# VH-VL binders against q8ixk2r445to577, part 64

Target 1, 133 residues: q8ixk2r445to577
Amino acid sequence: FFGMLQNKGLTDYCFDYNPPDENQIVGHQVILYLCHGMGQNQFFEYTSQKEIRYNTHQPEGCIAVEAGMDTLIMHLCEETAPENQKFILQEDGSLFHEQSKKCVQAARKESSDSFVPLLRDCTNSDHQKWFFK
Below, E stands for the ipSAE of ESMFold2; O stands for the ipSAE of OpenDDE; V2 stands for 0.75 times the mean of E and O plus 0.25 times the DockQ between their complexes.

## First folded at step 3 (VH-VL)

Design k18 (framework fv_recaticimab; at its last look DockQ between E and O 0.08; V2 from the best seeds 0.00; counts 0 for: pae E 5.9 > 2, placed apart)
Fold by ESMFold2-Fast, scan of step 3:
Structure k18 (fold): chain C 133 residues (1-133), chain A 120 residues (1-120), chain B 112 residues (1-112)
Amino acid sequence: as target 1 above (133 residues)
Amino acid sequence: QVQLVQSGAEVKKPGASVKVSCKASGYTFTGYYMHWVRQAPGQGLEWMGYINPNSGGTKYHQNFQDRVTMTRDTSISTAYMELSRLRSDDTAVYYCARVDYSGSYPFDYWGQGTTVTVSS
Amino acid sequence: DIVMSQSPSSLSASVGDRVTITCKSSQSVLYSSNNKNYLAWYQQKPGKSPKLLIYWASTRESGVPDRFSGSGSGTDFTLTISSLQPEDFATYYCQQYYSTPTFGQGTKLEIK
């Protein structure tokens, strides 16, 4: 699967990665922003290794969750995907983070009221359901 | 100090195209989305779309998808909005406005507006 | 799109009056995760760009006089100007930013 990763509950919003500095793609949080349908900063690829890759930059970035955290951060991709970079896109649209056993949910960002994807206990909420557009 | 400065007034004939510019200063141009909003004489505000200056990615309202093109030039921190196949009902003031890329907030800074008049 | 309906379309008032403007959204703009309403109010004077007055339905923007207040939740919202001043005669717009941005039709506040 590839394309814009859109939320079923927060229907106008897609995964978005927009670092202000094009030369530093790692370390920033993945956000949710209005879907634009053009790919670019919203273009992601779901791989056979269960990675969510950001393909608009070289080297390619891979979404990861650091131990003990709930935010999705951009890391460099590795030859063999580490456990913190593995997400299982399930039949019901849930995006399951294998290492933490939690699901990605469209949620509020702390210290602001913008929307971000965060790890939460898995539920049947539409805010935890994702699809590639 | 954040400032958005737009190009001057335009008078066009029906069927022509118009390209409005919006020059940003006082902040990191690629760190904020740029939206375009228009206002017909005596009427309300109508959202047209936005551009991500970092990637060039755009989203247009369905009412404008067939006729609008938004672009940017990062070397001069300038965003552009081009509207083609102009009709008399496109007569309006066109505004650029900034939105934080990380946020789902209202428009915090606006350009001064560009008046576009479409007349035969 | 979420449709914003604003009333009244125009209002005549005198300096010192209490003025109330109403805004209704076709869908809730309350986000359950943070319990905040994604609704803003703008002031626009003739020949000028809109100026942000209030966001999150009730939070006043820095530098905005305390006579301006916003209230409401979900689908029904109100902007109140307590003691109206001469510089307050303008057109006021509500806007939702829960989804793709939409605005009310505006309320023109005129001298009585």
Scores: ipSAE 0.221, ipTM 0.771, lowest interface PAE 4.5, mean pLDDT 87
Fold by ESMFold2, look of step 4:
Parts: C-alpha cells; sequence; structure tokens
Structure k18 (fold): chain C 133 residues (1-133), chain A 120 residues (1-120), chain B 112 residues (1-112)
C-alpha cells in the first residue's frame, strides 16, 4: 500500500511527518494533520515486512515505538524490520503493533488542539481504524 | 508516453449535472493521484479536489464539497468528475492533472481540458 | 489555504527582453526534511492546458529552454526569462504544492 494513511474516526486527518530540523529526520514524533495530497509530508508505504515507511526521502524512515512508550517516532529503516517497527494492518482497519500488542489510535494531544497517533489497548473504535487513500 | 485524454465539450442548462471523463495511458493509473482544476473564461486556475485511483478516496475543496463527486474505473484507467446543480458561473474549462505519490512533482501532466458551458 | 500572490498582473515586453515575474506565498513552502521549496511555475498559452516549467522553485522541467529560470525560497519566488522569444508570450502561474494546491492569479505576458 502507498499513499496517505487516514483515520476513519478523525475524518480527513492523515499521518504526517515534518521534522523541525531539516538535517535530522530521525527521532521525532509522527503527527496527524489534515489530508491534502501534495508535498511529501503525508506519503507512507506499508511494506511486506509490515513496516510503515517514510520513503520519499533519503535515508528512508520507518515508524517505530520504543519499549514502554506509546508514541510513534521515526527511526531509520533496516534491511530486516526490527520488532518495534512491525505493524499489522488488519482486515477491519485496525493497526496492530506486534511487539506491544496494542493498536494505533488517533488521539488529541493533551492541552492542545493537535492530534497524534498513539498506542492504546485495542478496541473497535473508529479512531483505531486506518486506511490508505 | 503519458497522456490524459478528456471527454468532449458540453453545453448544459442551469440546475443540470455534468460528468467529465479523463482517460489515462502510458503509466500505472493507480500509482498517481488525479486532481481536477478548472478555469473560468479570463480567470485563473481553481483547484477542485482529488481522487486516489487505487483506493477511491477523495478530497474536495470546500467550495465544491456539496456538489462534486470524483470517481474512477480502474479497469479502463479513467477518472471522472461530476458537478451537479450547475450555475452560470460554473462555465469553465475543466482539467484533470496527475500528482505522483512521491511528492517530487506538482501537476506534471494535464488533460487537454473539457469546456463546460452553462447557459439558459 | 496558502495564498499565492503574483506581480505584475500583466506585462508588455519585446522579443529579446529580460523579464521577471514574482510570486509570494502567505506561508513558507520550504519542506525542512529535504530543504526543497514546493513551488512550481506554469506557462499557459491560449486554448491550451498549463505546461509545467519549473518545480522545486528552481529545477527546470525536461524540455524547458535554458532561458527560463526560477529562484527564491520560503515565501518569495521569481521566474526569470533571460531573453524573450516569440513563443514565450503567454500567461504564467505560480503554484504551491506543499499542501492543498493553490495558484497565483496569473501574469499575462504580452508583446509590445
Amino acid sequence: as target 1 above (133 residues)
Amino acid sequence: QVQLVQSGAEVKKPGASVKVSCKASGYTFTGYYMHWVRQAPGQGLEWMGYINPNSGGTKYHQNFQDRVTMTRDTSISTAYMELSRLRSDDTAVYYCARVDYSGSYPFDYWGQGTTVTVSS
Amino acid sequence: DIVMSQSPSSLSASVGDRVTITCKSSQSVLYSSNNKNYLAWYQQKPGKSPKLLIYWASTRESGVPDRFSGSGSGTDFTLTISSLQPEDFATYYCQQYYSTPTFGQGTKLEIK
């Protein structure tokens, strides 16, 4: 799959990555932003290795969740996907993080008008349903 | 050779609908977003929205949200834009234009345009 | 929406002249990860669809003559035609593709 990764419950919001340091794409949080279909901030690839790749730039980034954390951050991709970079996009649209056994949910950042994807206990909420558009 | 070939000119009455087609060739149709842009006589370019031909997902500009529908038929590599409840100020040339998923290019290929005239 | 403002709205010039057209965006179109400005220039002749001239603010599209050049960064951009040819009389548009696409209002370049 390749395109913009959109949330079903938070309508018209997509995964977005625009790190503040133009020379460092690793280590910053993925956010949710209004889908727009232009530029390179919102294009991701879901690979056969179960990675979510930010691959329109070099070096390629892969979304990861570090042990004990609930935020999605950008790491460098590796030839063999590490366990913390593996996500299963299930038939019902849920995005399951294998290592943590949790699902990606669209969430409002506390004390903010901003939205981010976070790991949460899996539910059938539309805020945990994702699709490429 | 990339080509976007649009359907022919249309003359419509106010209140009617128009459906413009855009047939793609020379590239993988489902690998690029298809956008629609219109241009009223003597005016500039106005973005209307896009469709992702792979998923069928769409996004419309607020000004058209209640009247536009964008669809596609992947078996014939064709995108469609339908505009309903036409008014005289919808008289324009309507273009399809593609955007690659990489984001490296803006609208790199355009259709030839379809003139839609809305008159009483 | 990011507002794109072009100047001038129209311009008269002679074959051989050097011409500049400016474009200003209401916010930066520079993408920090790759240090590229997501700004394009198009040429449109009467009865024809727009033709891409410049992307990433300064990169010439394949087949576009060397006399066309783009410059600028962030919010301020310029299209320069170094020596006008008869086929260059057209309307020129800037467009940002950093987000939801928006166009400048156009600059009509006419022969004196």
Scores: ipSAE 0.115, ipTM 0.729, lowest interface PAE 5.9, mean pLDDT 89
Fold by OpenDDE, look of step 4:
Structure k18 (fold): chain C 133 residues (1-133), chain A 120 residues (1-120), chain B 112 residues (1-112)
Amino acid sequence: as target 1 above (133 residues)
Amino acid sequence: QVQLVQSGAEVKKPGASVKVSCKASGYTFTGYYMHWVRQAPGQGLEWMGYINPNSGGTKYHQNFQDRVTMTRDTSISTAYMELSRLRSDDTAVYYCARVDYSGSYPFDYWGQGTTVTVSS
Amino acid sequence: DIVMSQSPSSLSASVGDRVTITCKSSQSVLYSSNNKNYLAWYQQKPGKSPKLLIYWASTRESGVPDRFSGSGSGTDFTLTISSLQPEDFATYYCQQYYSTPTFGQGTKLEIK
């Protein structure tokens, strides 16, 4: 699966990554932004290694969750995906992070009008449902 | 205090494989990336790839993608680099080198190097 | 990959001389978010491993003499030895770690 990763509950919002420097793509947080289908910021790939890759730039980035955190941060991809980069995109649309045992939920960023994907306890909320468009 | 001690010199024939070891001490092995760099006789430094000793994850230079395998044994703080299908132009000194776990730092400590000679 | 080009490839100098080595990157290694240049310099003597001298373009590694200094930003960098000592004759390499690591071809500093 590849393309825009869109949320079901927070309609018209997609995974978005826009690093300050396109040649230094790691270390920043993945956000949610209106799906626009333009540019490179919203193109992701779900791989057979259970990675969510940001592969429009080199080197390729993979979404990771750092220990003790609930935010999605871009790391470098590895030949073998590390545990903190493994997600299961289930048939019901839920995006499950294997290491934390939590699900990715579209949420409002604290004290902000922006939105971000956050790890939360798994529910049947449409805000935890995702699909590639 | 920090030391990287590599295995001894190797002499191989074309088509063979070589596995070089790098034993780390004086620091937490899993807290730093281990990179591999080689240097042909009289030539410059060539980056080969790295391994994350904590996760075992690797990244290789595309020139070596199909021939190099980097592994580690955390129980003995040792990293390994195996290069297969050796050619004469693989003759070089191979170095392991430590990089901060952030991944965006220089090589602050190096092994003493392992000479690998490939000749028929 | 970012290509690193050093100048000169070799040079001869005498003890006490001021020596300058240049390194140029094919693209900027300055990260705008932290304003750091991801550039390092190494010294290598015959039969020995490279030794880190400078990182972040201008920060000396611990134990490195004051006569070594790094300068530059973006794509142009310089290693300077203010007063060359006998133990400084070696090969020097620049390296960027802004992206996948790459090295300059090296500069061999020989006794005149």
Scores: ipSAE 0.028, ipTM 0.674, lowest interface PAE 4.1, mean pLDDT 92
ESMFold2 (binder alone), look of step 4: mean pLDDT 93; pTM 0.943

Design k19 (framework fv_recaticimab)
Fold by ESMFold2-Fast, scan of step 3:
Structure k19 (fold): chain C 133 residues (1-133), chain A 120 residues (1-120), chain B 112 residues (1-112)
Amino acid sequence: as target 1 above (133 residues)
Amino acid sequence: QVQLVQSGAEVKKPGASVKVSCKASGYTFTGYYMHWVRQAPGQGLEWMGYINPNSGGTKYHQNFQDRVTMTRDTSISTAYMELSRLRSDDTAVYYCARVGYSGSYPFDYWGQGTTVTVSS
Amino acid sequence: DIVMSQSPSSLSASVGDRVTITCKSSQSVLYSSNNKNYLAWYQQKPGKSPKLLIYWASTRESGVPDRFSGSGSGTDFTLTISSLQPEDFATYYCQQYYSTPTFGQGTKLEIK
C-alpha cells in the first residue's frame, strides 16, 4: 500500500513527518496534519515487513516506537525490520504495534491544537482506524 | 478561511534593516512551513528561505544567509522575516507563503505582499 | 540551484485561443521513490500575489478551471490553457520543488 495514511475518526488528518531539517530526517516525532493530497511529507508505504516507510527522501525512514514510550519516532530503516518498527495493519483498519501490544490512536497533543499518533490500549474507536488514500 | 496578512509598506535607507510580519489565521500555524519569496519590480520570483513554526528551525538561501533572520511567535500565529544591511537592489515585494509540512512545496496560500523600497 | 527556463517570455492571444507555455529544468525533477514530478505552475495578476494552479506537474489545485492543464515529465513541462477567458491574462511561472525552490522567469500572457 502507498499513499497518505488517513484516520477514520479524525477524517481530515493524515500521518505527517515534520522534521526540522530536510537533511536530517530521523529522530523526530511523527505527527498528524490536515491531509493536503500532495504526497511528500504525508506519503508513506506499508511494506511486506510490516514497516511504515517515509519514502520521499534518501535514506528512507521507518516509523518506530522506543521502549516505554507512546510516541511514534522516525528511525532509519534496516535491512531486516526490528520489532519496534513493525505495525500490523489489520482488516478493520487498526494499526497494531506488535512489540508493545498497543494500537496507534489519533490524539490531541498536550497544550496544543495539534494532533499526533500515540500508542494506546486497543479499542474499537474510529480514532484507531487508518487507511491509505 | 486560510489567510496570511502581512505588515504594511516600508521605506528604508541603505544600510538599515526591515522586519516584515505575516499573521496566519484559519489553520494550525505550527502545521505548515512558512516560506519567504521576494519579487523585484518587473522581475520574477526569488526564494529566500523558510521557517518551521513548530520547531523554529530555519533554512536560508545562500544569497541571503548572512543578512536574513526568520522567526515566529506561536502565541499570535505570526512569522517574521528581517533583512539587514539593505541595498537599493533589495527593493521588492516580499511575500510569505504557506507550504504543506516540512520540506514540502508548492506554495498553496500567499500573503498579500509587503513593498519594501530602499532609497537614499 | 536547478535553473528553470520558460518560453516564450511573452505572448499575445485572443479570448477563445489555445495557448501553450513551456518550462525546462536544468536537471530532472522526477523523484524516483514516488514517481512524481516536483513541478508547479502559478498565475500572477498585476499587483496581486501568485496563485497556485497546478502541482505534481499535472494535478489541478482545487477550484482551478478544467481549461488549465499541465503535462510533461523529467525536464520538459507544458502548461496549456485550452480556451482563453478574459480573466486568464496574467503572468505564469513554473517552479520546481525537487530541491531548493526555483522559479522560471515568467511568461506574460497579453490580450491581442
Scores: ipSAE 0.006, ipTM 0.541, lowest interface PAE 11.9, mean pLDDT 84

Design k2 (framework fv_recaticimab)
Fold by ESMFold2-Fast, scan of step 3:
Structure k2 (fold): chain C 133 residues (1-133), chain A 120 residues (1-120), chain B 112 residues (1-112)
Amino acid sequence: as target 1 above (133 residues)
Amino acid sequence: QVQLVQSGAEVKKPGASVKVSCKASGYTFTGYYMHWVRQAPGQGLEWMGYIDPNSGGTKYHQNFQDRVTMTRDTSISTAYMELSRLRSDDTAVYYCARVRYSGSYPFDYWGQGTTVTVSS
Amino acid sequence: DIVMSQSPSSLSASVGDRVTITCKSSQSVLYSSNNKNYLAWYQQKPGKSPKLLIYWASTRESGVPDRFSGSGSGTDFTLTISSLQPEDFATYYCQQYYSTPTFGQGTKLEIK
């Protein structure tokens, strides 16, 4: 799968990555933003190795979750995908992070009106259901 | 026995399109990205883009985005690169080359190349 | 794009000579998390496709003779052929795969 990774519960929101500096793509948080249909910062690719790749800026990034954290951050893709960069897109639309045993959920960023994808205990909520457009 | 076998040489007129094929064998086709690199006569190597054979997802270099289309057919393990609105400066040898799917890797196997000549 | 610059553009050498080719990147291609340089070297013989020689700046690809070695880190890299053989007549390219792939302009090695 490739395209815009859209949330079923927050139907107008897509994964979005817009690093402040193209020379420092690593380490910034993935956000959710209104789906614009133009690709670019919202274009992601789901690979056979269970990676979610960012496909607009260089270098190519792979979404990861650091141990003990719940935020999705951009890392450089590695020679062998580490477990913290692997997400299982399940038949029900859940995006399961096997290392943490949690699901990616669309959530409001604390103290903000913005939305971000976060790891949360898996539920059958539409806020945890994702699909490529 | 990894092999990437490309289609034969093409001669085209300016404004035409060319579609080059690259047939993979000896490995799991969907386990590796397929990249396209070209080389104009007497010049260096220029990356054009890639396709993920598993998803069909593509990324093109900005210089080619408006004229290139990369596709694949998993049933015959073949990748395609179509370049439209050909100009004389598109005369080059076009290569397919594979890259490991996970992580960033160099091009470990290359096709033999397809010579495309654009002349009026 | 990261710009790759090679030197020299061409050189002539005799069989048995030690040959050195240099490559510079406009930005570091060292990834601090795994301490790897995303830099490769390719050999291209006339009429043939490029062949991978070295990756991760210094790791020799399987089947490549040990006379070929790579060194360097960050932005400055070197390919060395310790004892040149007739079959080494070729153009050599460095390539970064830290970002969108880019290649040096090539170094044409001619045997005297």
Scores: ipSAE 0.007, ipTM 0.592, lowest interface PAE 12.3, mean pLDDT 86

Design k20 (framework fv_recaticimab)
Fold by ESMFold2-Fast, scan of step 3:
Structure k20 (fold): chain C 133 residues (1-133), chain A 120 residues (1-120), chain B 112 residues (1-112)
Amino acid sequence: as target 1 above (133 residues)
Amino acid sequence: QVQLVQSGAEVKKPGASVKVSCKASGYTFTGYYMHWVRQAPGQGLEWMGYINPNSGGTKYHQNFQDRVTMTRDTSISTAYMELSRLRSDDTAVYYCARVRWSGSYPFDYWGQGTTVTVSS
Amino acid sequence: DIVMSQSPSSLSASVGDRVTITCKSSQSVLYSSNNKNYLAWYQQKPGKSPKLLIYWASTRESGVPDRFSGSGSGTDFTLTISSLQPEDFATYYCQQYYSTPTFGQGTKLEIK
C-alpha cells in the first residue's frame, strides 16, 4: 500500500523525507513531521519486498538502517532488497526491522522539538504503531 | 478510567522548596508527556514545563528554568515537580496534566491540583 | 511566547442565552503543513481543574454537549454556547499549543 505513514501515538506526525538538495537524496535521516495530507515528501510505498519506498523522487529511495545504528536513513533502492531495507508491517501496526530484531518508534530528537523514527526494543506502545493514511 | 491524583496542600516559608507528586492510572504512563501548569489566586493558567516519562527528558519555561526540577518514577507511575527558592508570588494551585507525545495536542486530563501557599 | 487575549474578561448571562467568547493570538496558530489550528478551549469551575472542551479550534471533545462549538482560524477564534445551561457558569480559557503552551487570561461567565 501507499500513502502517508502516520504514528498512532504521536497522532499528527507522519514519516517525512525532505533532503537538503534534490542532488543529495541519500544519506539523510528520515524525520517525523506534522501530517499535511498533500503527499509529496510524506508519500511512501510499502512493497511486497518489505521496503518503504520514497515515491517523490526518481530514482526512488528506500529506507534503511546501517549496521550499529538506530536511525532510519534514506538509501537508493536496489533491484533485490538487502536485509537492512526490510521492515515487516505487522497486523498490530508495529513496524519490525528484520535485521536488527527491533521496532520503529516515534521519538524526540536529542533535546529539540523535532521528532524522528528510531529503532527500539519492541513494546506494545502506541508510539511503535504505524498506519498508512 | 484515566486519573491523575496529586499530593495534598502545602504551606511553605519563603526560601523553602516544595515537591508535588502526580500519580497516574488508567493508561500507559510512559505513552504521554506530563506537563505542569500553575494558577495563582484569581489569575490565569501558566505553563511551567513537561517531562517525557519514557526518557526522563524535560523542558522548562524560562521563567522557572533555574528553580524547577521535574522527575518521574515509572515503577509507580508518578511524576514530580519540585520548585525551589519559593517566593510569596509562587502561591498558586499546581496542576499536572497529560499531553500526547508530540505536545501537539491540548491537555486532555488534569490532576485535581495541589494548593501551595508561601507565607512568612 | 505567543500571547493569547480573550474578550470579554467577564460577562453576565441568563439560562437559555447564546453566549460568544472571543480569543485572539499574537501570531497565527494555523500550521500550514496539516491545515490545523492549534487552539483549545477549557472550562474551569471554582475549586476544580480545567476541563477540555474543544481542540483543533472546532473539534468537540468526547462527552462535551453539542451546545458548545468553536470556530475561527489563524489568529481569531470564538467559543459559542448556543443555549446556556445552569452548569455552564464557569471561567473559560483558550490555549494555543502551536509552540510553548500559553493561555488567555480567561472569561468569567456569571449568572445575570
Scores: ipSAE 0.000, ipTM 0.512, lowest interface PAE 13.4, mean pLDDT 85

Design k21 (framework fv_recaticimab)
Fold by ESMFold2-Fast, scan of step 3:
Parts: sequence; structure tokens; C-alpha cells
Structure k21 (fold): chain C 133 residues (1-133), chain A 120 residues (1-120), chain B 112 residues (1-112)
Amino acid sequence: as target 1 above (133 residues)
Amino acid sequence: QVQLVQSGAEVKKPGASVKVSCKASGYTFTGYYMHWVRQAPGQGLEWMGYINPNSGGTKYHQNFQDRVTMTRDTSISTAYMELSRLRSDDTAVYYCARVRYDGSYPFDYWGQGTTVTVSS
Amino acid sequence: DIVMSQSPSSLSASVGDRVTITCKSSQSVLYSSNNKNYLAWYQQKPGKSPKLLIYWASTRESGVPDRFSGSGSGTDFTLTISSLQPEDFATYYCQQYYSTPTFGQGTKLEIK
């Protein structure tokens, strides 16, 4: 699967990665923004290693969640995906982070009014359901 | 300080194309999405689409997708909206309006509007 | 698209009157995670661009007089002008920014 990763509950919002410094592609938080359909900063690939890759940069970026955190951040991809970079896209649309046993939910970033994907306890909420478009 | 200045009025024949410009000043052009909204005489506001000036990425409303093209030139902080195959019901005032890149705010600044008249 | 419905389509009032305009959305624009309503109100005078008055359903934009107030949550919203001034005669629009932007059809506030 590849394309724009869209939320079922927060309609028209997609995974979006726009770091403030183009020379430092990794280390920043993934956000949600209105789907623009052009790919680019909203184009992600779901791989056979259960990674969510941002492959418009070399070296390639992979979404990760650091231990004890609930935010999705961009890391460098590795030849063998570490556990903190693995997400299981379930048939119901839930995006399950195996290492933390939590689900990705469309939510607000605590320090701003921006929408972001955050790890939360798994529920049957449409805000936790995602699909590639 | 923040200003959005649009190009002047246009009169076009059915079937022609029109290209409206919106020049931004007083802020970082690439830090804000630029949306286009139109208003037919005596009617309400209709959203057409937007462009991300940083990436060039666009999103068009389904009603305009086959006829509208949005572009930008970052060197002169200007956004463009081109509408092709004009019909008489495209007669309207066309506005550009900015939205913060992170989507936290509605349309906080608008251009003055460009009147486009489509008549034979 | 989320459909926005305003009422009334027009109303006549006098300077000093209290005016209420209602807006309904076809689905909730309340985002439960931040408890914010993605709803804005705009004022448009003849021949002029729309001007942002209210965002987050009830937050006044900087420089907007305190006689303007917004209220409501989820699907039902209200714009109130507590004491009309001559410069307030205009058309008012509600707008949701929860998804692809959509506007109400507008309420024209006319001199009675």
C-alpha cells in the first residue's frame, strides 16, 4: 500500500510531514493536514516490514515512536526495521503499534492547535481508523 | 502589514480561460496555504481549492477539478488561479485567502477580490 | 461535503437591537480530542472581502468589537450581536474547517 494515509473520523485529513528545516529531515513530529492529493509531503509507503516510509528523501525516513512517548516522529530507516518503527494496519483500519500495544489516533498536539497522530489506548473510534488513498 | 493584492477585473467570452494572480506581502509566503474562494453576484461563498506554496501541492474541489489549475511563483510571492472553458455561470468575484500551514486557523486574511465577467 | 445551513436568510433590524443568527452543520464539527469546534463566522459588506469575526465557534478575532459573540457546539451554532451599530449591516457567513471548507448560504442583515 502507498499513497496518502487518511483518517476515517477526521475526514479529509492525511499524514503530513513538513519539517521546518529541509536540511534536517529527521527528528520532527508527523502531523495531520488537509489531504492535497499531490503526494510529496503526504506520500507514504506501508512496507512488508510494517514500516510507514517517507521515501522522497535519501536516506529514507521511517515513522517511529520512542519509548515512553506517544508522538510519531521521523527517524532514519534501517535495513532491518526496529520494533519502534513497526505498525500493523488491521482489517478494520486500526493502525496498531506493536511495541507499545497502542493505536494511532487523530488528535491535537498538546502545545498547539495542530492535528497530529498520537498513540492512545485502542478503541473502536473512527479517529483511530486509517486507509491509503 | 499582511496584504494580499489581486489582479484587476477581466471580461471574457464563453470558452476562454482566465488567470487571476494574488501577490502576498508582510509574511513568509511559503508558511501559509493559499486558498481560492469565489462568489457569484448576489450568492454565497464557494470554496475552489488550495495550493501549498512551499511544495506546490494542490487540492481542488470536485466541481472545478477538470477546469482549474493553481500555481505559485515563490520568487515574487505570488499565487495564481487559472479557470478554463469559462461559462456564463463562472461570472463571479474570485478571492484568494490564506490559512496557516498547520491548519489551526480559518481564513484570516483575504485579497480584495477579482471580478470576472463571462459574456458574449 | 459537510452542509452548512443558516437561518434566517435575511432579517431587518434597527440600530441598538439584539440580533441572533443560527448555523447548523450536517455532521458534528466538534473534535473530541481537543474539545474544539471547527466553526468560524465572517462579515461581508457590499463590494468588500469577507472579514473573520469568530473562530473556534466562540473566540473573537483580534480587533473585533465585544458586541459580537459566538456560541454553540457540535452541530448547532449561534452568532449574536448584542447592540447593532450602523456599520454592522452586512451579510454574515458561517464556515466549517473541520474538513474541506464549506460555507452557509449567508444571512443578510438589513436596515428596518
Scores: ipSAE 0.007, ipTM 0.626, lowest interface PAE 9.4, mean pLDDT 86

Design k22 (framework fv_recaticimab)
Fold by ESMFold2-Fast, scan of step 3:
Structure k22 (fold): chain C 133 residues (1-133), chain A 120 residues (1-120), chain B 112 residues (1-112)
Amino acid sequence: as target 1 above (133 residues)
Amino acid sequence: QVQLVQSGAEVKKPGASVKVSCKASGYTFTGYYMHWVRQAPGQGLEWMGYINPNSGGTKYHQNFQDRVTMTRDTSISTAYMELSRLRSDDTAVYYCARVRYYGSYPFDYWGQGTTVTVSS
Amino acid sequence: DIVMSQSPSSLSASVGDRVTITCKSSQSVLYSSNNKNYLAWYQQKPGKSPKLLIYWASTRESGVPDRFSGSGSGTDFTLTISSLQPEDFATYYCQQYYSTPTFGQGTKLEIK
């Protein structure tokens, strides 16, 4: 699977990563933003290693769970995917993070109008269902 | 080259509806959001809403939700904005504008504007 | 909605002058996750559509002369024209796109 990773509940929002510096492609939080359909910062690949890869830059970035937190960040991909970079995309659209036993949910960031993907207890909410477009 | 070409000026009576078109060319129509912004005479810019041409999904400002409908026809790369139950204070120039990349990005290309005059 | 306030509402200047227009948002438009200010500046001449000048608070749009510059972060932003040209007399608008788009009331730049 590859393409824009879109949320079923927040219908027009997609995974998005726009690093502040073209020479620094890792270390920042993955966000959700209105889907534009042009790929680039919203283009991701789901691999057989259960990674969500950001292929816009070399070396490739991989979405990872931030240590001790529920946030998703961009990290460098490794030859063997570490546990914090593995997400199971289930048939119902849930993104299940094996290491934490939690699911990726579209959520409002703090008190702002911004949205981010966060780890939450798994529910049958449409905000936890994702698909490639 | 990117172009957004809007329909011509309209004069309407209070209570009528108006439908403005915006024909896009020079880019992939379904890859960019189309927003609508209006400007009353001598006043500033007011955002009305957007449509995602790919999905048909729309979002309207609460001030317009009960009267505005945004649609598109992908076969002719055209977006439409229909405003119903017109009032005199709806007299304005109506613009379509494209958003690059993200849906709430700045408006990089604008249509030429459609003047809508509502008078009794 | 985020309220955008511009100052001054009008400004008289001569060709060659340095002109500064300010814009204040009622809440921060800096998105900490990507470290970007969701703030744009537009130029509008009478009878014409607005033209994008600056986005991300300080990034100049392609084709915009280098005499135009944007600065600021969070809630306070500035548009500077370093040496005013005859074609620069227009109305300037700031706009936030952090949430539902809102515009400042505009600053009309007039010939002195």
Scores: ipSAE 0.006, ipTM 0.565, lowest interface PAE 11.8, mean pLDDT 85

Design k23 (framework fv_recaticimab)
Fold by ESMFold2-Fast, scan of step 3:
Structure k23 (fold): chain C 133 residues (1-133), chain A 120 residues (1-120), chain B 112 residues (1-112)
Amino acid sequence: as target 1 above (133 residues)
Amino acid sequence: QVQLVQSGAEVKKPGASVKVSCKASGYTFTGYYMHWVRQAPGQGLEWMGYINPNSGGTKYHQNFQDRVTMTRDTSISTAYMELSRLRSDDTAVYYCARVRYSSSYPFDYWGQGTTVTVSS
Amino acid sequence: DIVMSQSPSSLSASVGDRVTITCKSSQSVLYSSNNKNYLAWYQQKPGKSPKLLIYWASTRESGVPDRFSGSGSGTDFTLTISSLQPEDFATYYCQQYYSTPTFGQGTKLEIK
């Protein structure tokens, strides 16, 4: 799968990565933003290694969750995908992070009207269901 | 190349509805959000809402949520904004404007504006 | 909504003058995750639609003369016209696109 990764519950919002310096793509949080349909900063690839890759820049970035955290951040992709970079896209649209045993949920960032993907206990909520557009 | 052409001026009585059109050309209509912004005579700019032409999804400002409806027709690359239960203070120039990355980008192309006058 | 305040509300100037317009937001429009300021500047001439001049606080839109420049970060922003030309007499608006879009009340630039 590849394309814009859209939320079923927040129907206008897509995974978005827009780092402050285009030459420094590592270490920043993945956000949710209004889907624009043009790819670019919203274009992701789901790989056979269960990675969510950001391929619009070189070197390629892979979404990861660091130990003890609930935020999705951009790391460099590795030859063998580490466990913190593996997400299982299930048939119901849930995006399951095996290492933490949690699901990716569209959530409001604290003290803000912006939205971010966060790890939360798995539920049957549409805010935890994703699809490629 | 890129053009947004709006429908002509309207004069309405209080309580009526008005439907303004915005025809896009020179780009892929479904690839860009279409926003609506109005400007009362001698006043500043006021955002009303947007439509995603690809999905038909909409978001309205709280001030207009109960009276505005935004739609589109992809076969003719046209967006519509309908405002109901018009009041005298709805007298304004109504603009459509394109946003490349929805609210994460500014309004890069604007229609010429449609003057709506509400008077008894 | 984020409130945008512009100063001055009107300004009289002569061709060749350096003009500065200030815009303040009621909360930061700097997105911490990408360090971008979600702020734009528009020019509007009587009877015409607004024209985009500056976005991301300091990036000039294609075709905009280099006498126009934007600066600032967070809550305080400035639009500068380094050497005013006759065609620059217009109303200028700042706009944030960090959240629900809001505009300043405008600064009318008039011939002195």
Scores: ipSAE 0.006, ipTM 0.585, lowest interface PAE 10.6, mean pLDDT 86

